# Designs tried in a protein design chat: VH-VL binders against Putative hydroxypyruvate isomerase (Gip). Part 7

Target 1, 264 residues: Putative hydroxypyruvate isomerase (Gip), of Drosophila melanogaster (Fruit fly) (p36951)
Amino acid sequence: MALKFAANLNFLFTERATSIAERIRLAHQNGFRAVEIPYPEGETSDVVSAVKETGVVVSLVNLAFDKSDDQLRFGSTSVPGSEKLFRSQLDATIDFARQVNCGKIHLTAGLFKGGQESDYTKTYTANLKIAADSLRASKMIGVIEPINKYAVPGYYMNSYSKAAGILADVAADNIQLLADLYHLQHLHGNVSKTLEEYKALIGHFQIAQVPHRHEPDVSGELDYGFVFKALQEFGYDGWIGCEYKPKTTTVEGLGWVSKLGYTL

## First folded at step 11 (VH-VL)

Design J4 (from G2 with heavy chain S105T)
Fold by ESMFold2, fold request of step 20:
Structure J4 (fold): chain C 264 residues (1-264), chain A 126 residues (1-126), chain B 107 residues (1-107)
Amino acid sequence: as target 1 above (264 residues)
Amino acid sequence: EVQLVQSGAEVKKPGSSVKVSCKASGYTFSDYAISWVRQAPGQGLEWMGWIIPYFGTADYAQKFQGRVTITADESTTTAYMELSGLTSDDTAVYYCAREANEFWTGYYDTHDFDYWGQGTTVTVSS
Amino acid sequence: EIVLTQSPDFQSVTPKEKVTITCRASQSIGSRLHWYQQKPDQPPKLLIKYASQSFSGVPSRFSGSGSGTDFTLTINGLEAEDAGTYYCHQSYSLPYTFGPGTKVDIK
């Protein structure tokens, strides 16, 4: 089946617009049918309006987080002592996601800033169990993403084996793995076998070329012609997040879509 | 420490051009946009345009379209603003400012101007 | 282009009193409204970002509120060093725009 691509609006159209609402309009104008967005704190009504007027699908929303706190600026889910904050952020994000008909929330882990890693794992697992119940009540799934240290130094969720172990302990079918192929190559490599190994857990994909995190068709470590065929055989029918740094501009860099045999 | 240091004051004749530099230090130059803002004597602030050094692309306020060129040189971590066709109405202090948005972090930034250059006075007289 | 207006244009205030400055946008800008203080012969200085978030090192007497089209900067207990001109700025869409400024003098 044909692959479906969403614009990640923390990365794409950033050279043309500052607000998520305006980036939604630009994505729509340039052929994207879907987007990935952060929780747009302070602007939820403007973003809801932009989604309504354009009809784009919101394929993923990142959990609300406290960017003023050094440890919490990349999420709260794993951070001991932030359990009430996490629940508040989860509730706000679920409420927003319902308004834009988004069924997937990235439960951003937060940073390990000292203390015992086992305390973080305990907090993470407990918070994910709570999230599973809340998300199921809203007919949503949560995803967790292993992120490499070069992208986010100190990010708690930094290993596929750690993610798999935690998902087994959470034991909820609506908490799944986000496989960002850029991070996967940095963290593990052997992409086709790694995708097969984690197939039962994966609920979302994102793409960028390795090592510089540009468009899929620039020179790099991954043959996206091959990789996209593997994703089709995988049977994934959701949106694939385009989370890459445009090498020039977003629009000038979209040629890979047709070059590799796909459409937006 | 983030710092923006601008070139010195200039006196220009009508019809000429001026090029103001803004040397950035204390952060990753390519990851933040630089805006240019001017202020005529006794007047308010006026946004002229911006550049994102990573992309090398600029955008301008309509009033300055065709007269302003904003560029960046990553090797020297310096942004430039060139304004052509000067008139006495262009007499002003010209500021560069860094936009509070670190690209590639995955969270929603505010895009305020957190650091400003000291200003460059440009005087246009006949 | 988004037009910002400010009220009042000028305000002369007794020390320790409350100062209120309003900024109105010609369309909704969410929370993308920022406040700057400018003293004579100096560049502007960021006070409040994103409608209500204090910038690092800004005294607690400065606060901001509002969303959409109506925004307020409040100085609770004006001090002598607070004299200057205050500008609002929107970062919602290009071109960025500023309000015309509010001059605050100490009585």
Scores: ipSAE 0.529, ipTM 0.789, lowest interface PAE 2.8, mean pLDDT 92
Fold by ESMFold2, last read:
Structure J4 (fold): chain C 264 residues (1-264), chain A 126 residues (1-126), chain B 107 residues (1-107)
Amino acid sequence: as target 1 above (264 residues)
Amino acid sequence: EVQLVQSGAEVKKPGSSVKVSCKASGYTFSDYAISWVRQAPGQGLEWMGWIIPYFGTADYAQKFQGRVTITADESTTTAYMELSGLTSDDTAVYYCAREANEFWTGYYDTHDFDYWGQGTTVTVSS
Amino acid sequence: EIVLTQSPDFQSVTPKEKVTITCRASQSIGSRLHWYQQKPDQPPKLLIKYASQSFSGVPSRFSGSGSGTDFTLTINGLEAEDAGTYYCHQSYSLPYTFGPGTKVDIK
């Protein structure tokens, strides 16, 4: 009945801490029971320790990434020629996700940097089929997220209709849609009808206010009082990622939770 | 091209203050933290504090708390470090450095110091 | 506050030989350890970030390794231009700290 909120640690507590392990401790200290994190390459032991120490739920892990390559730093899943890298990153991410009991991996698409889009779609679909098998073996799901051009210019997965078409071709019930309501409003709008239209595909939610990507209760395009009630009626029982830019600080901005009738 | 250009050398008397500027160019100023690091003659590197221009907030090493003020001016893309109550122990080269972490990309970054200013020599002498 | 120590303090090395510098943290810092080279009268320059990742334009003879508390910078085949002081730096938590430095001279 009640909605559950997770701190996205690429956004929240970034003004107070540099490491994911430290941000996990801060999130727990400030009332969060769940977090979303990137694959913490080079720091997995520290993050596993922080999760055990705090007892937080890890609701989502982003696929391992390659900081050294501009095209791949937002994922490899769609990028032709990076198929072996994708498989290695997937294996590493699944192994880490097991250690923190996370059942959900964001299969980040990567950037379109030229060539034929059809080659990217072919690679993406093939890699998602491979991911479906590996994730199922570990009792996990994968999610894909349409992301608007203002947030990540050139991101391959950039429309809900494209995502739905690809999911139909992949035909695996453990590869699902991540509906980030900030991106959804930019890409599609019509939130209540869109939630109904894609209900069967959606496996994860994230939130921020539109257009400035701040807390849900700041002035903006989305009435989160209404939207949260719609999510409750949707019947989603997972965690909702709080992926927003604190307008001041993370902690000072948490008043929206109780103001809108919820708890962390 | 990322550049950090600092103000020129200063000679100061004990008890006075110094304010060093760091003019940034070639990137979005508000999206990266600026750190200040000093080095006394023949000594190692010492982190003094940082500022995140987006938040306008600074944090300082305990040794400098109460004596240092770090600020940023978005309109001129300039960070400042002011150190008060100078003694001869404050004679050093003062550097600004940019942290390798672009806020708001959703990317988890390393926070190394990828670009440094040329340094500002501050000499405290009677 | 995380204390970094370095070893050795000073090393005089014959050209083309291998240089090994160690940095130890007082607690685990994951891979958030970075290496800088400083030549006289110059600002530090980043060599290795995140324990082992080479920064752009850094010669391949420089490499880094380690995680947790123990880290190593290696110069495989020392060149005359590599003389200088090498510092480690942790970005795991504030306040950031540096190691005390290792001076490398050419014999």
Scores: ipSAE 0.645, ipTM 0.838, lowest interface PAE 1.9, mean pLDDT 92

## First folded at step 12 (VH-VL)

Design K1 (from J4 with heavy chain T57N F103Y)
Fold by ESMFold2, look of step 12:
Structure K1 (fold): chain C 264 residues (1-264), chain A 126 residues (1-126), chain B 107 residues (1-107)
Amino acid sequence: as target 1 above (264 residues)
Amino acid sequence: EVQLVQSGAEVKKPGSSVKVSCKASGYTFSDYAISWVRQAPGQGLEWMGWIIPYFGNADYAQKFQGRVTITADESTTTAYMELSGLTSDDTAVYYCAREANEYWTGYYDTHDFDYWGQGTTVTVSS
Amino acid sequence: EIVLTQSPDFQSVTPKEKVTITCRASQSIGSRLHWYQQKPDQPPKLLIKYASQSFSGVPSRFSGSGSGTDFTLTINGLEAEDAGTYYCHQSYSLPYTFGPGTKVDIK
């Protein structure tokens, strides 16, 4: 079946808009039927209104995060001592996701900044089990994403094998893997075999070209013509997040969609 | 540490142009927008335009469209604002300011102006 | 274009008293309102970002509140060094705009 593409609004339309609500309107104006967004703390009402106005699908929401703390600004899920904060952030994010009919939450891990990594893994696993129960009650899934050190230095979840081990320990069918092809190539390589290896765990995809994180059709390590055909055979029927740095502007860079045989 | 250091004061004649520089240091220059804001004597703050050096293209407030050019030079980490067709109404202190949002890390932030240059006084006299 | 208004234009305040400054936006801007202090012959300095978040190093007597269209900056226990002009600024959409300013003097 044809692939479905969502605009990641931390990356796309950033050259023309600062608020998520404004970026939603721009994405819709430029043909996107779906978006990925952060939890829009302080702006939830504006974003709900923009979603209603445009009818876009919200395919993924990132967990609420604490901008005031360097360790927590990329999530709290793995951070020992932040368990009460994590629960509060999860509840707020689920409530918002319900308002925009979003069924997927990225459970952002946070940064490792000291202490024993085993304590982080213990916290992460426990918090993911709690998240699984809360998300199931709302008919949602959670995803975890291995992120490479060049993008987010110190990010706790930085390995596909670590992610797989933790998912096995959590043992919940609604906590799944987010496979961002940009990070996957940096962390693992061997993309076709790696996707096949983790197929049973993967619940979401994101794309960018490697190594500079531009559009799929710029010169780089990945042949997205080949990769997209492989994703069609994969049988994934969800949205694929377009999480890349526009080489020029967002709109000027959208030519890859039609060139590779797809539509927004 | 983040710093923005601007070029020195200028005295200009009506009809000429002025180009103010803003040297940035202490952060990844290409990943943060720089805005230009001016303040006429005894008046409030007026946003003129911005540039995200990564993109190289700028946007301007309607009032300045066609008179202002904002540019960035990544090799020197310096932003420039050039205003042409000067009149006495352009006498002001001109500031550059960095926008609080580092693009490309999955970071979505507040976009306030967290660091400001010291200001450049431009005087346009008859 | 989003218009910001401020009240009052000017106030003269006895030391240790509370100062309240309001900013109103012509449309909802969520929490994307920021407050700056400007002392004579200095650039503006960020005090409060995102309606209510204190910027690093800002004294605790400064606080912000509000969302949508109505915002307030409060100085709880004014000090002599707080004399200056206070501006609100929206980062919701381009073009960015500022309020006209509120001058605060010490009596």
Scores: ipSAE 0.740, ipTM 0.874, lowest interface PAE 1.6, mean pLDDT 93
Fold by OpenDDE, look of step 13:
Structure K1 (fold): chain C 264 residues (1-264), chain A 126 residues (1-126), chain B 107 residues (1-107)
Amino acid sequence: as target 1 above (264 residues)
Amino acid sequence: EVQLVQSGAEVKKPGSSVKVSCKASGYTFSDYAISWVRQAPGQGLEWMGWIIPYFGNADYAQKFQGRVTITADESTTTAYMELSGLTSDDTAVYYCAREANEYWTGYYDTHDFDYWGQGTTVTVSS
Amino acid sequence: EIVLTQSPDFQSVTPKEKVTITCRASQSIGSRLHWYQQKPDQPPKLLIKYASQSFSGVPSRFSGSGSGTDFTLTINGLEAEDAGTYYCHQSYSLPYTFGPGTKVDIK
């Protein structure tokens, strides 16, 4: 089956456009049929318009976040005492996702800033259960992502085994795992076997080369020619997020698609 | 502490060029865009262009295209703005400013100018 | 380009009074609107970022609100040191643009 690629607009086209709406248009102009976006605080109507104008699919939306708090800017879902904030952010994100017909939300965990990790686990699990119910009512799924400490120091969700445990406790089929191969390589390596081990939990993929997080065809630790074939065999039929730092420019770097034998 | 320190005042003749420097310190130079903004005497602020040192690419306001060149030297963490074909209309204070953008985190990019240089006065007179 | 307008152009205010400055954009810019204070012979200083977030070290009497096309900077209880010119700035699209400025004097 053919792989489908989505432009992550936190990383791509950032050198050309500042608004999410403009990045959507740039992505469309360069052949992307889908995009991943942050929650566009204060820009929701503009993004809705851009999506309607271009016809691109919004494949993933990050949970609304608080940019004024260093701990909460990476999510509130696991942070003890922020349950009320999380619920308001979840509602806002679901409302926006409906407007752009997005069925997948990244439930960002937040930072561990001290205290008992068990409290964060308890909070995270409880909030994910709440999210599961709300998302189910909207025919959406939530995803959680293990992120390596080099990219986001102190991120609470930093292990695949931890994620598996959390998902087991949540026990909801519409809360799944986001496998970012860049983070996976940093955290565990052994990519093929790790993907096989967690296959039943994975609901989304993202890609970047390691260790510098550039395009897939850039020299690095991962052979994406092999990896993409593995993903095809995996049977994943969703959008793959291109969450990488362009080595030169976004547009110049897009040659990796055809070079590796794929299309947008 | 984030600091932007600009070069000193310039007095130029019409038709000549001026190159202003902006030395940055106290942060990762490559990860933040630098904008240049000028202000004519008694007038408002005018954006001229920007550069992201990581990429090395610059973009300019249409008004200055073909006449302005913005560059960045990562080894010295210094940004430069060169303006050619000077006229009396170019008499102004020129500022460099850092754009608040945590590139590559995936969570924050507002592009506000959180830190400014002290300004460089450029006077163009015959 | 996106055009920003400000109102009023000038106002003279008694200390401790409330000051309101408005900024309007020619098109929607979401919340990508920022406020700066500039005093004579000084560079601008960031006050409010992203429409309503106070920059570090900014006194609590400064606040911002708005989204889309209409924005407001409020100074609750003007101090003598607040005399200067205030500018709005949009970072929604290139080229970046500024409002014409609002000069605030102290009576």
Scores: ipSAE 0.767, ipTM 0.885, lowest interface PAE 0.7, mean pLDDT 95
Fold by OpenDDE, fold request of step 14:
Structure K1 (fold): chain C 264 residues (1-264), chain A 126 residues (1-126), chain B 107 residues (1-107)
Amino acid sequence: as target 1 above (264 residues)
Amino acid sequence: EVQLVQSGAEVKKPGSSVKVSCKASGYTFSDYAISWVRQAPGQGLEWMGWIIPYFGNADYAQKFQGRVTITADESTTTAYMELSGLTSDDTAVYYCAREANEYWTGYYDTHDFDYWGQGTTVTVSS
Amino acid sequence: EIVLTQSPDFQSVTPKEKVTITCRASQSIGSRLHWYQQKPDQPPKLLIKYASQSFSGVPSRFSGSGSGTDFTLTINGLEAEDAGTYYCHQSYSLPYTFGPGTKVDIK
């Protein structure tokens, strides 16, 4: 089974483009058939146009977020007292996702900034249940992502076991786990067995080398030749998000695809 | 504390070149873009170009294409702007400014100029 | 390039009065608009980032609003120290561009 790769435009093609629309065009020009994007606040029409123009698939959209708040800029989903905001953000994101025919939304958890973690868990679980219903109505999937403390200090969703517990409580088949192998390695290691353990929950993959988060072919802790074969055996047929920091430039680094025997 | 410290005032003849430096400190130099903005006497602000030190990729306003070169030295955390073919129209205060972006966080990239150098006066006269 | 215009070009205001400055973009730039204050012989200082977010240390009397093509900087209760020129700036696409500036004097 051939692997499919999507450009994460929070990380790729940021060198010469500030708008998401332009990054989409750059991704397309460089052979990508799919992209992952943030919610394009105020730029939705431009992104829609770029998607139509290029024909690229939007494989993942991050939940809309509040850029004016230091705690909420990483998501509102788990933050107690932000339920109304979350619902607004969810609705906006779903509306946009529909416009670009994206069926997968990353439900960003937000930061734990103090108080009782149990309150965050309660809020997160409740909001994810709400999301499950809304997403189901739109034939979409929501994903949650464990993120390591080195990347996002204080991120609430910082454990695979925590994620599994949350998903069990949510009990919705359209809320799944985003397995970013970069974060997985930092958080848990033992990649093969961990993927096996959580296989039933995983609905999306992202990749980056460890520890410096570069391209898969860069020297690091993960053998992506092996890992990609494992993903093929895993049977994952979705888009794999390329959420890595280019070691040199995005374009120069794209050689990893062919070097490892794959195509975009 | 984030600081941008620029080189001193320059007086140049027409046709010559000027190179202004901007030494950055107080943050991870490679992870933030640096823009150059100039201001002629009594006039507004004009963006000249930018560079992301990590990538070393500079982009320029079309007006300055072929005449301006922006570079960055990560080892000294210093950005440079060189302008050639100077005319009296290039007389201005030149500023470097840091762009606020969390390139490798993946959540925020507004590119506002949150910190500025003190400015470098460049006077072009025969 | 994206063209930014500002209104008014100049205004003289009595202390404690409300000041409103508008910035208009030739095309939609979302919220990628920023406001700066510049005083004579000083570099510009960031006031508002991303249309409405106050930069650290900026007095609460400064606020920003707007999205798309129309933006507003408001000074609610002008202080004498607020005299200067205010610029809007877009970071939606390259080349970056600035508004022509609005000069605010104190009566």
Scores: ipSAE 0.822, ipTM 0.907, lowest interface PAE 0.6, mean pLDDT 95

